VH-VL binders against p56860. Designs and how they scored, part 49

Target 1, 255 residues: p56860
Amino acid sequence: MMTAEVRTPEQGGGPLTTEPRAPRSAPGHADASAPAFGPETDPRDIIRWALAAHPDLLMPSAFNLNGVVLLDLAAQAGYRGEVVFVDTGYHFPETLATRDRLESRYPELTFVTLNAGASPDDGQTPPDLYASDPDACCAARKVDPLQRYLKEQGPSALLNARSRDQASTRADIPFVEEGGARRRVNPLAHWTREQLEAYAAEHDLPVNPLYFDGFLSIGCWPCTRAVKPGEDARAGRWAGKGKTECGLWQGENKL
Key: E = the ipSAE of ESMFold2; O = the ipSAE of OpenDDE; V2 = 0.75 times the mean of E and O plus 0.25 times the DockQ between their complexes.

## First folded at step 14 (VH-VL; framework fv_lerdelimumab)

Design a1 (at its last fold request DockQ between E and O 0.44; V2 from the best seeds 0.47)
Fold by OpenDDE, look of step 14:
Structure a1 (fold): chain C 255 residues (1-255), chain A 120 residues (1-120), chain B 109 residues (1-109)
Amino acid sequence: as target 1 above (255 residues)
Amino acid sequence: EVQLVESGGGVVQPGRSLRLSCAASGFTFSKYGMHWVRQAPGKGLEWVAVISYDGRNKYYADSVKGRFTISRDNSKNTLYLQMDSLRAEDTAVYYCAKDFYDLTRYFDYWGQGTLVTVSS
Amino acid sequence: SSELTQDPAVSVALGQTVRITCQGDSLESYYASWYQQKPGQAPVLVIYGENNRPSGIPDRFSGSSSGNTASLTITGAQAEDEADYYCYSRDSSGNWLYVFGGGTKLTVL
């Protein structure tokens, strides 16, 4: 009965010298300076730069014509981040429907609706605040929710749909805005309404149907009307109230 | 040429149900919102319901809300109106109308209508 | 629900100009559309937006808006223009509701 001594081979597991993984070279600080963009620069190239420089880029949107065009361009350029929308409780059904269409069309993007389910009677503001104090209404229902979310998420930059052709107050919007809480990138800064419309048509984009009914700039239904021929695109916003902006781009609370 | 042809009208008793159909041709049906509009005999036009191009969004006049259901089959280029709990006041010619695009306030094409009579 | 109001009937002499007006709160914010309906026929879009005519609509038809009103003007009324005219727009409540005016019967004399 020869007891075969099974010599268990001492697998000398030499200490895996975990060579200290060379510090992942800090992703080369892509020269944080914005390239010299021009009117003929493809917005997609601007967006690609923005994505490279700011991988945590977020895109706020109200799904106006500019916003819808930007969203498509961004998706083409490789954006896969959040599309951030604020439900004020006063949006047109058409706006919400447009959001839903876009969400369906771009499943690669994450649509975030802040204050989803908001209503005029949700107790957040007096029911008539939009009439008595539009600034306070916008602050409470639009600006504050968005600012809170952006503070929480902490993006290094925003991808914005603003263009020079939207209003006289936007005539000098640059491609890249410095300063404030974060960088703002405006790929459509130099696109005209005609270019936007042509692009939307060519690509069969789901534009808010109100646009075709003279709503060249669309906000909350109590504070938005169709514009007349020859009027500024934003003339229908807070008409008669001496207000031209919602507060997102001005003051201490600017994005 | 754009054509809209309504069908399914007839005489029904109160409390009964009826289903209307609208056959569409001459345009890409699946790209446009569709509406129902009715007109009581000798009366004006009354908007009844709208459905979005994809059927996801539906809206109704208060007079028919909870009783009527608008729907569509884009594969058949057909719009429907299911009318339940019919009332005498629902007696009307029912028109289907094409939206300019989707959920706009403009009807660029109308059918010839189908008569619904609700009577005891 | 916001209502659109129209005069129930107006008359115009042949070749003259007539204006049909629609009034309602929603018209401060929204454009109206206008529909012509002849006896026994379906409505036909004649004006939409501020002053847009569909293809096939004569240039004698025009639209305008002011304040809470929309107007359809027929410049040089023809006998074939005798019809009911309806304005149409959205309810001003913010809900996805639509409303027709009561209609105006136009008689061409």
Scores: ipSAE 0.449, ipTM 0.761, lowest interface PAE 1.6, mean pLDDT 90
Fold by ESMFold2, fold request of step 15:
Structure a1 (fold): chain C 255 residues (1-255), chain A 120 residues (1-120), chain B 109 residues (1-109)
Amino acid sequence: as target 1 above (255 residues)
Amino acid sequence: EVQLVESGGGVVQPGRSLRLSCAASGFTFSKYGMHWVRQAPGKGLEWVAVISYDGRNKYYADSVKGRFTISRDNSKNTLYLQMDSLRAEDTAVYYCAKDFYDLTRYFDYWGQGTLVTVSS
Amino acid sequence: SSELTQDPAVSVALGQTVRITCQGDSLESYYASWYQQKPGQAPVLVIYGENNRPSGIPDRFSGSSSGNTASLTITGAQAEDEADYYCYSRDSSGNWLYVFGGGTKLTVL
């Protein structure tokens, strides 16, 4: 068994520089500094810290493998808050069915669906905008509804399911991100796909049925395909369009 | 061992109704999605309907939508297909098929089928 | 409504390799599964995903895909492989809708 180095909150975690970073809190609520977390830290310990520091914590999810594993770990760690899902009108039916299975499994959580009843032909965006300008489509159907809800609720932190193993654009995601309107907590930052799959199998977690069809990162059906042998997990997202991240994690709309 | 046994097939006039049953054994029925697939005599396979493990989600082929209803009784380990407004084109062997999970396209076990003949 | 197109019939000499193909625009985004059906019998799943083989299926069966084409390959075909073969995959719409190809009758000479 390997012993991991323990870090104090004053030394921080995962900075891209050689200099320690001072912990910071989101404006408006909780003020506790983050402890030193490391690659071997149990995600449940990170979640327990986040709950103690941020009783108003919220969890956005689209119910991919990472999100399902996070949801189970959070429930075990005592999370009893909201799980927030945005209905873009372009989700696979399998994604909606996965949401329903998770609702049934975790009656102690509150599942919130934003923009409920959305459809491709509901007039929120021009036809085919998802192909011609996916940033604008995402802004209207996913980013804007979520941003309005978060502004209304005012949480001091979010629980997010991102991990470094998902894509090169995520390679340096820390456990706790400071700045902006709120903290973003990534308890699974250092988990590999192998660890996520092992956890889901061991706990018999509901997963999106498309996962068995080679869909390793599932977004809206027009911009998602099965991953080919040897490709990264997110290679099926916006293939051939030069886009690798949703607007939720970039620019002025970053959560 | 997993077994699926269809019943309720027979000869019926156009415009009438028929209910098919599929008795399941050898697995935990309530954990898996279930499908109906049909095959007209001498023809290929046609997917008909699916129902999720808890009965909450149901989907149908366009050829049967509005006329057929899939359902399940998990306490009796039984899948059903209610077939209303039957047409000659519905004549087929109807197979009950087990999803290896829920709402996938992978049918790991099939029944032997029950023949429905719709003729005047 | 997306269709999956298969050749109606293919022949192979005993012990030789054969490829059965399935074509459709949706196969650029979705893998096909493959079902074998012998006369008077229910279908049997032989390949799912890219190249996953259920328990009890001989290792001479393999799957592959390229562009809008999925293929089932039988290496060293045997007499018992004579059957109809169906591909099965998703429609290109966002709906839960899956379709079978028309089937390919394999004759082992």
Scores: ipSAE 0.588, ipTM 0.815, lowest interface PAE 2.0, mean pLDDT 84
ESMFold2, look of step 14: ipSAE 0.557; ipTM 0.814
ESMFold2 (binder alone), look of step 14: mean pLDDT 90; pTM 0.913
ESMFold2, fold request of step 15: ipSAE 0.535, 0.515; ipTM 0.797, 0.788
ESMFold2 (binder alone), fold request of step 15: mean pLDDT 89, 89, 89; pTM 0.890, 0.902, 0.903
OpenDDE, fold request of step 15: ipSAE 0.307, 0.380, 0.078; ipTM 0.726, 0.769, 0.665

Design a2 (at its last fold request DockQ between E and O 0.34; V2 from the best seeds 0.00; counts 0 for: pae E 2.7 > 2)
Fold by ESMFold2, look of step 14:
Structure a2 (fold): chain C 255 residues (1-255), chain A 120 residues (1-120), chain B 109 residues (1-109)
Amino acid sequence: as target 1 above (255 residues)
Amino acid sequence: EVQLVESGGGVVQPGRSLRLSCAASGFTFSRYGMHWVRQAPGKGLEWVAVISYDGRNKYYADSVKGRFTISRDNSKNTLYLQMDSLRAEDTAVYYCAKDFYDLTRYFDYWGQGTLVTVSS
Amino acid sequence: SSELTQDPAVSVALGQTVRITCQGDSLESYYASWYQQKPGQAPVLVIYGENNRPSGIPDRFSGSSSGNTASLTITGAQAEDEADYYCYSRDSSGNWLYVFGGGTKLTVL
């Protein structure tokens, strides 16, 4: 007889590797006033700098692997602010369960859920908008609530979990960037997915259970699928709909 | 030596209740999600319910929603299934199954099963 | 609906290769896991994700997927592989719901 060996979530169910990325351009809007951070800079040093420069720093999160790792590093570095999550009404149950685990793990942080109690049938959008016009669905259920909250709170900077390894559209992000309404700090800019996975395993961080099902980037269930062999990590997001980034980081809605 | 031992099966009339238990050993019970899966005699497998590692999240197959309640006691390393308003179609062997992690579909260890027969 | 459809029975000659298939709309978005069940025994996980084997599962077992079809392949089938095989995958994306396929009885000749 055969039976499965007990495994940890990250190591036992590892995803297929991501597609190689080509650089699009050198960083063009790095903040010249920031310290000279490099690829080996400890993200906690970047976070400590950001906290000193921006006492009103806020951290939006959708609790993907990058976001979970950033949350842990930020807590270690002294972050005690808000972790802001948007309830779109279309999150996987696994994503909401991951949020609950993180709330229990980090009582020193304030978890803020925007649009709490949202559901697919709550009337905020037509029932089929996620399929017919995913940009409009994302704008109404995710981008607009977050943008309104950030406008009301007026933070001078955001702490973001983006890294260059996530997708070709992110290959050139700097540690600190200007553009949009506020400064953006990307402490994980040079971390690879392998480093993120190793960190999460070493620290036994709560991760989304769907990572064991071949999901490498997890958004709303209508626009997320498992990544197939040979695809990059974000290929399962908005597959077949011509969209590679949510509006939070690009266009007129850039935070 | 992971072990899962179900108990509490038996013969019961329709409309009655029954409580199943699953005693777990050989692993850190409180780190993992737990499932119930059933198999009617001569039929295929049917997933019944899952409970998260800390008991906070519970999900059920449509066929049992509102009638069955999954629960756990991490201090006793025990999983439970409270089965109310039993019907003839609930007749099955009920398996306790360990999740790889929590709230996944991967059952790496199974118990021997306990038979529930619902007949008048 | 997210029903998973399997052929009820498949045969293979000893030492030959067999493929057991599972079809369903949800398989375009989700991988299937595969369970082996021998008569009178509890099921055993043999494949998860696209092609991951739990510890102790022989190399002759492999998984693959294409479109709405998941496949379990047994290369060099042995007498001990005679069993029922179930695929298992997501039924609903918005809810935590999963379904088994109807099962395929594998006979090794």
Scores: ipSAE 0.638, ipTM 0.842, lowest interface PAE 1.8, mean pLDDT 84
Fold by OpenDDE, look of step 14:
Structure a2 (fold): chain C 255 residues (1-255), chain A 120 residues (1-120), chain B 109 residues (1-109)
Amino acid sequence: as target 1 above (255 residues)
Amino acid sequence: EVQLVESGGGVVQPGRSLRLSCAASGFTFSRYGMHWVRQAPGKGLEWVAVISYDGRNKYYADSVKGRFTISRDNSKNTLYLQMDSLRAEDTAVYYCAKDFYDLTRYFDYWGQGTLVTVSS
Amino acid sequence: SSELTQDPAVSVALGQTVRITCQGDSLESYYASWYQQKPGQAPVLVIYGENNRPSGIPDRFSGSSSGNTASLTITGAQAEDEADYYCYSRDSSGNWLYVFGGGTKLTVL
């Protein structure tokens, strides 16, 4: 009865040499000065610069014409980050459908929908807050969720779809905004509506169908109407409420 | 040429079910939203339902909500309307209509319609 | 539900101008579309947006909007323009509904 000594193989647990995680290279001192961009500068070159300077760049979007154009340009320029959208619970079905089309068209990008599944009756705000206090409504349903996410993610810069042609209040938007919590890059700062439309048509981009129905600027359905011929593109936003911005670009909640 | 051809209409008893079909041709069906619109005999037009290009978004009139189901098969270029728990007031010619794009307020093409009669 | 209201019937003399109006709260925010329906036929889009005509629609058809109203105007009415006309837009009730007007029967005299 030969007792076969089962030699328990000594699992030589070699010391897990925790190779010292190479010190996260100090965020390369992004040479602090943005290049001198001009009206004739290709937006894609601006985006390439932004990506090099800020690899953690995020792109918030509401998928307006500018946003859709920027998204395509960014993808072409090599952006592979997040497209961050806030579902307020009050978006038009057309807007959500546009998001879905874009998501399908750009699988290389990560679409992030904040407050996905939000409803007017979700208990977060009074059901009529959009009517009684539009500022509070935007703060609660749009600005705060986005700010929380950005705080959590901590991007060094944002890629924004803002242009000078969108509103009189945006007439002096630079390509690069300094100050605040992070740098803001506006590659489309000098693009006109006509240029945006032409680009979208040329590239068969999925533009929100409401745009072609006079909704030149699209937000939540309770606070957005079509503009009439000759009106400012943003005249349909919070019409009659004395509000011109949602709060993302102004005040203490500035992105 | 854009063509929409409805089928599946007929006479049914109250409480029964019927399925309508709309065969589409002459355009890229998978790129457009589709609608059902009905018209009771001698009455006006009534919007019934819409489905987005990819079938992900569906909306219904309150009059049919919970009873009707809109669907599509983009591989077959076909729109469907499943009608359950049919009522006398559902008697109408049912039209399929092409959305101008996707979930717009415009129908640029209509079928000839199919008659649904709900009668005891 | 936001309703769109139309006059049930209007008449116009041959070669004259007629305006068919649609009224509703949703029209303050949204454009309407207009559909012509002749007896025994499917509806046909004649105007969409502020004043857009599909291909094949005569230039005598035009659209306009003001306040909570949308209007279809036929300048120089022809006998073939005798039909029912429906306005269509979004329901402003927040339920993402769409709504037709009650329709206007146009008689050409």
Scores: ipSAE 0.432, ipTM 0.767, lowest interface PAE 1.5, mean pLDDT 89
ESMFold2 (binder alone), look of step 14: mean pLDDT 90; pTM 0.904
ESMFold2, fold request of step 15: ipSAE 0.501, 0.471, 0.433; ipTM 0.783, 0.767, 0.744
ESMFold2 (binder alone), fold request of step 15: mean pLDDT 89, 89, 89; pTM 0.905, 0.909, 0.909
OpenDDE, fold request of step 15: ipSAE 0.037, 0.124, 0.115; ipTM 0.638, 0.685, 0.691

Design a3 (at its last look DockQ between E and O 0.45; V2 from the best seeds 0.00; counts 0 for: pae O 2.9 > 2)
Fold by ESMFold2, look of step 14:
Structure a3 (fold): chain C 255 residues (1-255), chain A 120 residues (1-120), chain B 109 residues (1-109)
Amino acid sequence: as target 1 above (255 residues)
Amino acid sequence: EVQLVESGGGVVQPGRSLRLSCAASGFTFSRYGMHWVRQAPGKGLEWVAVISYDGRNKYYADSVKGRFTISRDNSKNTLYLQMDSLRAEDTAVYYCAKDFYDLTRYFDYWGQGTLVTVSS
Amino acid sequence: SSELTQDPAVSVALGQTVRITCQGDSLQSYYASWYQQKPGQAPVLVIYGENNRPSGIPDRFSGSSSGNTASLTITGAQAEDEADYYCYSRDSSGNWLYVFGGGTKLTVL
């Protein structure tokens, strides 16, 4: 054991003008403290940073392959918050079963289902709206319930599962997005479908059973079909309806 | 080797009940969904029911809904089909089928089948 | 409810190519899987998804789909391919409900 000694102090440190600042919890806030993330950055390091910067971090999920992988990575990285799922009334039974499996596997997380028990006949949305006006259907059954919940909870950031490999409309997604009501963090932005599949297989993750039937992006059953050979993962979403994204990532309702 | 062995078939009168069992071995039973599929003599295949790996999710063909109950006991590696209010149209060979995952439409292994005959 | 329609019988000369078809409106959104059943035996999965072959299924079996039609193709048919073939797919309601086609008896001449 060494004993303490009186030493000549070293005057160290510059002005600290390059030190990052704590992030603001306001729309459009720019956080200069975000590290330079790259394609080889471990998604868990991005999640750990996000948790430190945003203790109120919240995770929406529809439990597609990306979402399942993110959920596991987040749990490993110390996420203990809510996993928020919107029950549109039009989900495949397989999607609801996947939620149940994930809830059982991650008892340390709180699974929140919004608009629980929602039905096409619940009087909130005309029965044929998914065919005649898919944008209005998504607004009423998915976007509005989620936005209402997020306004009530007021998180400064969201943890999202999007990746650039999912569709041409997502080719430019950064790791951290500014704008809107809160910051959006995309730890899987540079992961490929092959990496996601390998991770899910390695960790024996629950995946939506429709994945094995060519459904590479799964939404509501009236607006989702199996992807044909050679198509983008999201090509089966709203096929023949002129829609490529839901309102969560577009327009004034953007998260 | 994966094995599925059905039992409990027989001859019964209309309105009576039967319970089918399927003993599973050669795989981790509790990781996979399980199905019943039937085939009337000289006829085609008809899907009957599915149960998820943990028993929480069950789905039925319209022809049997309300009369048949699928269940499983993961501690005994056994799948069951309780068949109530039997009708002549339920006469068939009943196959136990293993899902290659859970709640898919794909059966990678089948049992030999057990014959149920509903007649007066 | 969704109906899958198959021709009840087709024939092929030994070594020739045959196509077995399955038609239904739900096939515009869902792939068909294909099951082979030989007399007195349980069915065997031969094609799932668009064109995935389980281990042990010969590469002469392939699947395809277009519009509301799914097809099973056997290239270079062999005597052992003589069997009933069933397509199987989801109904169009979004429920967990699946239907087999009526079956096609393949005779290898």
Scores: ipSAE 0.591, ipTM 0.828, lowest interface PAE 2.0, mean pLDDT 83
Fold by OpenDDE, look of step 14:
Structure a3 (fold): chain C 255 residues (1-255), chain A 120 residues (1-120), chain B 109 residues (1-109)
Amino acid sequence: as target 1 above (255 residues)
Amino acid sequence: EVQLVESGGGVVQPGRSLRLSCAASGFTFSRYGMHWVRQAPGKGLEWVAVISYDGRNKYYADSVKGRFTISRDNSKNTLYLQMDSLRAEDTAVYYCAKDFYDLTRYFDYWGQGTLVTVSS
Amino acid sequence: SSELTQDPAVSVALGQTVRITCQGDSLQSYYASWYQQKPGQAPVLVIYGENNRPSGIPDRFSGSSSGNTASLTITGAQAEDEADYYCYSRDSSGNWLYVFGGGTKLTVL
């Protein structure tokens, strides 16, 4: 009865040499001064600069005309980061469909939908808050989710689709905004609506169909209407409410 | 030329099911949203359902929600409407309609319709 | 449900102008589309947006909007314009529904 000594193989647990995680290279001193961009500067060059200076760059989007154009330009310029969208629960089906089309067209980008599956009855806000207090509604359903995410991700800069032609309040938007929590880059600052439309048409971009139905600026359906010929593009936003911005670009919650 | 041809209509008893089809041609079917609209005999038009170009988004009228299912096969250029738990009030000519683009408020082309009669 | 309301019937003399109006809360925010339906035929788009005509639609058809109303105008009505006309827009109730008006029967006298 030969007792076969089952030699328990000594699992030589070699010390997990925790290779010291190479010190996160100190955020390269982004050479603090943005280049002198001009109206004739190709937006793609601005984006390339931004990517070099800020590799952790994020792109928030609501997939308006500007946003769709910026997304295409960014992809061409080598952006491979996140496209960050906030589902407020009040978006038009057309907006969500536009998002889906863009996601399909740009598989190299990561589409992030915050509050995915949000609905008016999800308990986040009273059902009529959009009517009784639009500022509170936007704060809760749009601004706060985005700010939380940006705080968590901690990008050094944002790639924004803002342009001077969008509203009188945006007439002086620079290519690069300094100050606040992070740098804001506006490659389309000087592009006109006509230029944006022409570019979108030339490249067969999936523009929100509501744009062609007079919705020159698109937000949540309770607070967005079509504009009449000759009206400001943003006249359809919070019409009659004395509100002109959602809060993303103003005050303490400024991105 | 854009063509939409509905089929599958007929006479059915209440509680039964019926499946309608719409064969599309003359355009890139997979790029456009599609709708079903119905019209009861001697009555007005009633929107029934919409499906996005890729089938991901579907919306229904309250009158048919939970009973009807809109679907599409882009490889076959065909739109479908599965109608379950049919009621007398579902009696109508059913039209398929092409969306201008995707989930817009405009129908640029309509089929000739197929008659569905729900009767005991 | 935000309903679109239309007059059930209107008449116009041959060569005269008629306006068919659609009213509803959603029309404050959205443009309407208009569809012509002749007896035994499928509907045909005649106007969309503020005042857009599809190809093949005569220039006597025009659209307009004001407040919570949309209007289809036929300037110089022809005998062939006798039909039912439906407005269509989005339901503003928040359930992403679409809604037709009740339809207007136009008689050309």
Scores: ipSAE 0.195, ipTM 0.686, lowest interface PAE 2.9, mean pLDDT 89
ESMFold2 (binder alone), look of step 14: mean pLDDT 91; pTM 0.922

